# Ledger of designs, part 1: VHH binders against q09150

All scores and structures are predictions.

Target 1, 302 residues: q09150
Amino acid sequence: MRKEYLVSHIEENAHQADIYSLNVVAGNLWSASGDSKIKKWSIGDAEHSLVEEIDTPHKLGVHHLATSLDENVVVSCGFGQDVYVWNPETNEFRDLGNNAQHPSECWSSCISPDGQTIAFTSVDGRIAVWDNPSDCKISELDTKGKFGLCIDYSPNGRFIVSGHQTGQLFLISTETGRLFHVLSGHTSPVRSVAFSPGSTLLAAAGDSKMITIYDVLSGDQVGQLRGHAAWIFAVAFNPVGDLLLSADVEGKIKIWDIDTMECISTQSETDGAIWAVAWYKNGFIVAGADKSIRWYRAAATE
Unless a header shows other numbers, all headers, positions and changes below count from the first letter of the chain; antibody chains aren't numbered by Kabat.
F, E and O stand for the ipSAE by ESMFold2-Fast, ESMFold2 and OpenDDE, each averaged over both directions (binder to target, target to binder). V2 = 0.75 x the mean of E and O + 0.25 x the DockQ between their complexes.
[cut] marks letters that were taken out.

## First folded at step 1 (VHH)

Design e03
Fold by OpenDDE, look of step 2:
Structure e03 (fold): chain B 302 residues (1-302), chain A 123 residues (1-123)
Amino acid sequence: as target 1 above (302 residues)
Amino acid sequence: EVQLLESGGGLVQPGGSLRLSCAASGFTFSSYAMSWVRQAPGKGPEWVSGISGSGGSTYYADSVKGRFTISRDNSKNTLYLQMNSLRAEDTAVYYCAKSGYTQRLFEDYFDYRGQGTLVTVSS
């Protein structure tokens, strides 16, 4: 089974620096860049027009962006180890880095489906869950210095998973606040994690150049996707959960059939690193080092 | 095999300038962010500067902002660090380091670094 995808739109120079994060939320695309700007783009518009440009307080760029489903809460993480929580409507930024009550040295973040909980990884290996907007810590797991590179919140709100420099994944139950699984399978940094839409599977990828698929409940590895020749920086399940999108630092984009565990498509339009991916309908969006946002659509079946 | 070879270090007077180079091989150079890190005698490693694969993003430690400039020539697989207005506290072994997209403020994030080149700033 092979599937063809075509470039449908390219937003050249979408940012003035590398684009490190993409989020499709509530019919909008959010992008975050090393230029310290966050942009909101229209979805459903053939031109995918810029809707909003946000000048963030980040001085060294933004590498992670989490947006609540209702777009009322945005969390941005910057290269200066600065973190802000803000409301896009008011553009009021809350500096978490300078608040002793909040995690310092935060690297990645995710927001619960209901928008009431924010989870963070830190450089020093903490996984902290906070209530928003009360800023009360709900739980914290200390991995003892294992840098957390990525984090995701399950769509059903029941789990949080983080990927770490050691290759370990920590799966936390939001119901108990406790560690549910320590997932193995990687021995190098995990740079991206993603839950399937049904919260039943988990994909993890990074410097191993391999994607590991886990069963969330059992913690078992159910598959390994091999084919990338470079570090993988982004993985994402499609809305149905039968496909996985991945991208690596050498600009290769791969689509994987989760049932067969086979690569069914490879895109190579750019040689620049792709840092972020997102599904949109039956297509997907990628961005990275070339500062463009590239939209792909599935080719019509003959 | 990944190889990083630093050069350009030496002895300079305070206020002087040096340009470091790092020759890279064994990987697709342009795809990876690169950083300079330094280690002074008796001190731990310090991140100095970083540049994205494309060169579109550059980052600097506060200690070197305005004085140092990181650049790269992807056609030559070479990373550079122009160091101006050098200070005694800049004395260190300077390493080029390979990473993904991140210009981290700590060395352990990098997957590879060279052997380093010594920069000594002294009157």
Scores: ipSAE 0.489, ipTM 0.758, lowest interface PAE 1.2, mean pLDDT 92
Fold by ESMFold2, look of step 6:
Structure e03 (fold): chain B 302 residues (1-302), chain A 123 residues (1-123)
Amino acid sequence: as target 1 above (302 residues)
Amino acid sequence: EVQLLESGGGLVQPGGSLRLSCAASGFTFSSYAMSWVRQAPGKGPEWVSGISGSGGSTYYADSVKGRFTISRDNSKNTLYLQMNSLRAEDTAVYYCAKSGYTQRLFEDYFDYRGQGTLVTVSS
């Protein structure tokens, strides 16, 4: 069955530059932008009011943001290959990307749900895993120069997946610290990866204009989602795990039914690239090149 | 099909200026960040400058900051690079590239770049 979604709120010019990352946690939306700011927005009111605005140390803007479930640990990555870990309650930043273990070539980061483990990719192809409380490296995988563009931490805490310029995906077991699978299927840059909430599936998308669905334990491809006509920079599973949201650089938004592998909704955007997507309880949220945040709610036909 | 056509290169004396152009077609130009990338003879590629889809944000490699200016005209689907105070080390083939980000992203530029235009800075 098709589902219909309608725009319920637009925050025009939410940032002064492109919005590259969105994260929904603890009743709030976090946004990160090329203007070097992180902003926190309320989900619980119809105006989705700005709760907090944070000027980050990133000089060239922020392109990736990750938050722990309790909002006590936030990781931000910037175009200057700088990475900061910060605690919103104390408003203090720690510079991760300049330490001796992993210099400032870091690109994308993720954080375990409990905030104890941080993983990041690098331009030189290293994938590093850090213990946040002790601030020390736990493990590192050397991909031999394969620029890592995206990374995600499974909700069950058991796996990390990274997507690379080469089209390869590296799935790492957090229990062993070692490579679990190398996933093939893309031959072009992978721009976004996401685990399903049950941590049994993962989605990968990028410049190939298709989305590949993998079974995490076997490493097998279990589906391909075709329909985008442009590069895909954002994918996300809904909290139930039965739907996938995707968006491309031409402003198209698609929702996919994971059981059938079929597109059930397409929203046509003409405002430019969509860099980031997120689900919330009543629908989904997108942001991108027009510097605006758009909130969608499910229509009565759901 | 995406098409990028660079022009404006040539021979110039040290301290001189050139303006490069890149005509774009086959895609919605204003939706994509654009970059200039250069490759000197016998060297690896070097990102030079980037600009957001709207043109509101511009970025430069340290080696060219203050001397080069990137701009775009979305009504004409054209990207520009104004190069001033040219030096011998600026000698390279210059490429424009369609990008997914507005700022530096290594290797994005090679699969979607044009044929290039040669800039030679020599006495």
Scores: ipSAE 0.011, ipTM 0.430, lowest interface PAE 9.1, mean pLDDT 85

## First folded at step 10 (VHH)

Design r5
Fold by ESMFold2, look of step 11:
Structure r5 (fold): chain B 302 residues (1-302), chain A 119 residues (1-119)
Amino acid sequence: as target 1 above (302 residues)
Amino acid sequence: EVQLVESGGGLVQPGGSLTLSCAASGFTVSINALAWYRQAPGKKRELVAGITRGGSTVYMDSVKGRFTISRDNAKNSVYLQMNSLRAEDTAVYYCAAYSYLRYSGSDYWGQGTLVTVSS
């Protein structure tokens, strides 16, 4: 088999509740949990070491975390529909829910590659783009009540894509602030979207149990990845862009070759849901309902 | 099918106690938070108390020190111990669940159980 992955470390009970979000930035892994804590873990010299534990003001748990590449801006969203933007050096939390211009009931967010803008989805289907330094709304797209479950910013800074309860995807040009494409293909909630590192492809997955690959500029479907038997809550392209990682609510992890559109590895977690995935170097990290963080590395070739 | 079933409501004297229970069923994954809300006639529904799977709690100010929320994660059940009850605690009490599987504009709710505090 050309690529095999093995568990290299398990941080058991890394949180006291489900771990819903993982981000790898600036030599650290960030984790966010339904226990209302955010934790930072080293992926450098002291790999797996807990660097910091942050008690957040979220009252009913944190289900979403976005971190800027330089770690100067963090966005967190909670089950109580509370949203904070903060600087992890100072832990000074700015409550976005107190500003009448901010969308109520924000669910997910993403941060631009330069760290200056933040985009949000909401339960009421509005997609808002904000200039973070000025705390000022740049643009908004009204999807007419379509609950926005996931969102991503393209690495080239030119596009934002959101996935919604209806199965629709809304691809927005950041240059114009306007809708670029409406992408179809899913008829069930879309739980995760991700741009490829070259910003030419995007992946979308969710309750349909399949992953659809789109060409960003044309909006055309260029592939479908089938094999999951359960709802898919996380997808991510590796840094090269030739592999996609996916994970479902029954604990299955799959690696897909994007050139062939074929599954090249399946890993079985416990029977608990995997809510979050992240790549690091030639391996990946997953977390979910069993409260554990699992680190995988590529196996040596014979 | 998802279902939340409340029990334990009734008539009680001021200063008395009641325990409310709610059993959640039909969820295929863990429920991150369970909560109790109440609604008096003609008033808005308000959060009374909530508890996360990790044990963190929140209470409205007027019930702090008098009410205690707890949960049994294995049974997906939540309890509200209500002590030192007052007339203003009279309301229909609703159980609510917060799940990451949400895809609509509302959380999951029970049908409610009536608590009446009067002499």
Scores: ipSAE 0.637, ipTM 0.824, lowest interface PAE 1.3, mean pLDDT 88
Fold by OpenDDE, look of step 10:
Structure r5 (fold): chain B 302 residues (1-302), chain A 119 residues (1-119)
Amino acid sequence: as target 1 above (302 residues)
Amino acid sequence: EVQLVESGGGLVQPGGSLTLSCAASGFTVSINALAWYRQAPGKKRELVAGITRGGSTVYMDSVKGRFTISRDNAKNSVYLQMNSLRAEDTAVYYCAAYSYLRYSGSDYWGQGTLVTVSS
């Protein structure tokens, strides 16, 4: 069944550079940009007003935000391979590199649901898991130079998945700290991975222009979502887990029904690359190269 | 192939000025950030200055007020105007480019250009 979405709000020039990450934290949208700014936007306000602008300590821009499910911890990753852990309420931050053996060459990060564990991918292919806030390394998997582009923590806290340049996906058990699965299906860089809310499914997408859905426990591919004509940079399950949001470098946004594995909506209001997506209560949000934040809502059913 | 080509290095007297240039090519998409690093003999490579596509800049403390980084987005080029040069500024200066696409699995670096500040 097709579903219609409408643009409800556009925040033009939300940042001075590309927006690379969107996260909903404590009732606000957090946007991270190459301009080294993190901004908070009101979700409840119809105007989605700017709540706060944070001048981050990132030197060369921010490209990744991760948030714990309990919304107590935010991690930001910058192009300078700098990483900061944030208190989302106070905006206090900690330089992880200054407090621990620096997770060198960090690129992407995810946080356990309870905020007590932070995992990182690195450019040189390491997947490192750290205790927060002790900054003690818990475990590390070395993929031997396979650049980890993305990483996600399962909502149930049991798994970490990382996507890599080679197309490989490494699924790690947090219980054992060991590799649980090496997931195949991609031979091109995986740009985004996302667990379903129930931690039962995993979506992976990237330069293959397809989204692969995996069963987390079995590691089996349960679906391939084809339709994008360009590299996919972001995927996200909605809170219920029945829909998947994806966006590509040509500005196409697609909504997928996970049950039917069909695309039920496509948005193409922009030709600029969309780097980040996020679900919110009544719709979804996207941002990217055009430096705008676009808010979408589901059309009312007549 | 992605290439970063530095130019402008050379010998200069203390108090002198020099402008470094770096041209980035081979990218299929725009570069987010450009930066200058330097490595002096026996020292680690360090960030000298960086500039985002949006124009935000960062400088190491020792060069603040003396060095200015700028960029031309259309040319994917970055420049480092170095004034009031000091002997301690002597180093090989490297251009770096950062892209979100970064699918090469590595940072992009130039070959470097030597800056020697000596009387």
Scores: ipSAE 0.245, ipTM 0.657, lowest interface PAE 1.7, mean pLDDT 91
Fold by OpenDDE, look of step 16:
Structure r5 (fold): chain B 302 residues (1-302), chain A 119 residues (1-119)
Amino acid sequence: as target 1 above (302 residues)
Amino acid sequence: EVQLVESGGGLVQPGGSLTLSCAASGFTVSINALAWYRQAPGKKRELVAGITRGGSTVYMDSVKGRFTISRDNAKNSVYLQMNSLRAEDTAVYYCAAYSYLRYSGSDYWGQGTLVTVSS
C-alpha cells in the first residue's frame, strides 16, 4: 500500500555547510554540520525554531553526532579526528582527542540508552566501548584495519552494531563484551546501520545501494530492500518499527514497509545528497548537501 | 578519487610574502574542509591553517595575523597568503582535503611545495 508524505517545513540554510547528522530525542532535533556547529531545533512548534547553537572547537567540521535520550550527553566526531563529549545544559565539553588513552582516528559514535556508555568506531577498524563519564574502556574489538563507518546502539541496550568498509557488520553483545555475530550480505562499504525499536531487527545499507534486514538474535538475513540507484547514506526505523526510512547520495528518499519489504513511498524534492534522516511524530526529517533541514508529514488519511 | 595540486612555493627573503594555491579535482562534492600543513626538516607535520566549506577558519598560533587561508568553492581551490615570512616558516607545505565519503579510509594530500625563507 502506497503512503503519501508532504513537505511541511523547510529550514533553508540551517547550517553554513553540509548537514551530516540528525538526531531526534526528547522532542528536539539535533543537527551537526561541516560548519563545525551543532544546533538544537524545536519539534513542538510549527516553525521548528532554533533552540540552541553550539560553536564547537572542531577545526574542520562535524560529521557524526550522538545524543543521549535524556539530552544530557552529546558526542561529536569531527573531520580532524577530534572527538568531544558535551553537556548541553552547561555547554561544558571533554576533549577526548587530547586523551592519550582514547583511541585515535575515531569516526562514528553512539550512546547507550541509559547514557552511561559510549561506543566508537575508528579508521583503523577498532570498536571501542567506554564508560561515561569516567572514560574507562570497557571493551574493544579489533577488526584488524577494517575502517568502521557507522555504529548504533540497540534500544534495549544489549547490542552494538558497526558497519565497515569491507561490507561486514560486527554485532557485539554488551552483556559479554564479545562478538555476537559477523553479518554478511554486503561487499561494499556500509554507511548506515539502525536497530528497530524492539531491538529485534537490524537494517544496514551503503554503497551496495541495497538495504539488508537482519534478525538480531539469529543473525539471519530476513529481507533485502532494492530500489535505490545510488549509495545509501542513512537508514532509520520509525518509532513503531513497521517502516524504514532511507536516503541516498542523489537525494532520493524512500519509505519501506518492513512486513512486505516493499517501497511504499519515494520523495525526490532535492538533487543534493541526503546524508542524514530521522523520524519524528508521524513524519520524518532529512538533511544533507543543500544545507537545509526538510520536514515531512504524513498526508491525511481519507 | 580526490587529487590535489599545489603551487606557489619558492625562495623568499625574511619579511617577504608568498601565496600558495591548491586545486582539488575528483570527488570534490564530498570535500568538506581544506587545509594547509607544513613539515620542516626533522620536525613533525603540523597544521598551519584550515577552512571549512562554510568558511570557518583555524590557524596555528605562530602564523596568526600573518597568514590567511581562503577558499573558492567554485574553483575547488584553497589559498594560503603568507605575509611577514620568517626563517622558521621554511618547510614543505602540503594541501589536505577532508571528505565525508572517505571510502578509501584515507585523507587526501598534495605532493607538497617547498617554501624557503632565507636572506
Scores: ipSAE 0.223, ipTM 0.631, lowest interface PAE 2.0, mean pLDDT 91
Fold by ESMFold2, look of step 16:
Structure r5 (fold): chain B 302 residues (1-302), chain A 119 residues (1-119)
Amino acid sequence: as target 1 above (302 residues)
Amino acid sequence: EVQLVESGGGLVQPGGSLTLSCAASGFTVSINALAWYRQAPGKKRELVAGITRGGSTVYMDSVKGRFTISRDNAKNSVYLQMNSLRAEDTAVYYCAAYSYLRYSGSDYWGQGTLVTVSS
């Protein structure tokens, strides 16, 4: 049985530049933008009111944001290839660029659910794993110059996956600190990776215009989702794990049934690229080049 | 193909002015930031000024008050107005673009335009 999704709210000009990242945690939506701001929005009212606006030290804009489940640790990456770790409650920022142990040109980051471990990619192809409390590098994978474009931490805390300009994915076991699998299938830049909530599947998408689904433990591809006609910059599993949301640079949004590997909904956007997507209980949220946040909800009964 | 083309360099007397321009083409999405860098002989390339799509600017300390960066988002163009030029401003000036579409190991760069400040 299909669900229809309709726009329920638009926050027009939510930022002054493209919105590149969305994260839903603890009843809030976090947004990050090329205007160098991070904003926090309430999920719990119909207006989705702005709760907080944070001026970041990123001089050229923010494009990646990751938040621990308790919202006490936030990692952001910017176009200046800078990385900050901060506590939103206190507004205390730590600039990881001043630590000689990490890469100098960071691009994307993720954080473990408990906030204890941070991982980030770099332009020079290093993937660093960082112990947040001690402010020390735990390990590093050197991919020999393969620009790391995206990274995600599994919800069970056991894996990190990064996607690269070459189309390769590097899956790292946090238990061993070592490379677990190198995943192939894409031959074009991978722009977004996401673990399923059970941590048994991962999705990868990018410039190939397709989405690959992998079994985490075996490293095998278990599905391919085809239908986008443009580069895909965002994928996300819903909280149950039975649906995947994807969006492309031409404004097209698709929902996929993971059991059947079939597209079950397509929404079309006419105002440019969608850079970021997120699920929330009653629907999904998209944001991108038009500087606006669009909230979709499942259709109600009459 | 993405291309950045600088213009406006040349020979200028101390205290003079120049306007550099850079046109970015081949981008299919908005460019988040445009910037000017410079490299003098024997020195590392350094950020001179940058401007985001939202209009926020950054300047290196030695050029504040003398240089002004501006941007035309519709034309994907960036400009550097350089006033009160000094001999130490002599360098090759490069235009750079910051895009979320980046996938290579380097940012997008122009070929450079030479600015020479001398009597």
Scores: ipSAE 0.671, ipTM 0.840, lowest interface PAE 1.2, mean pLDDT 88

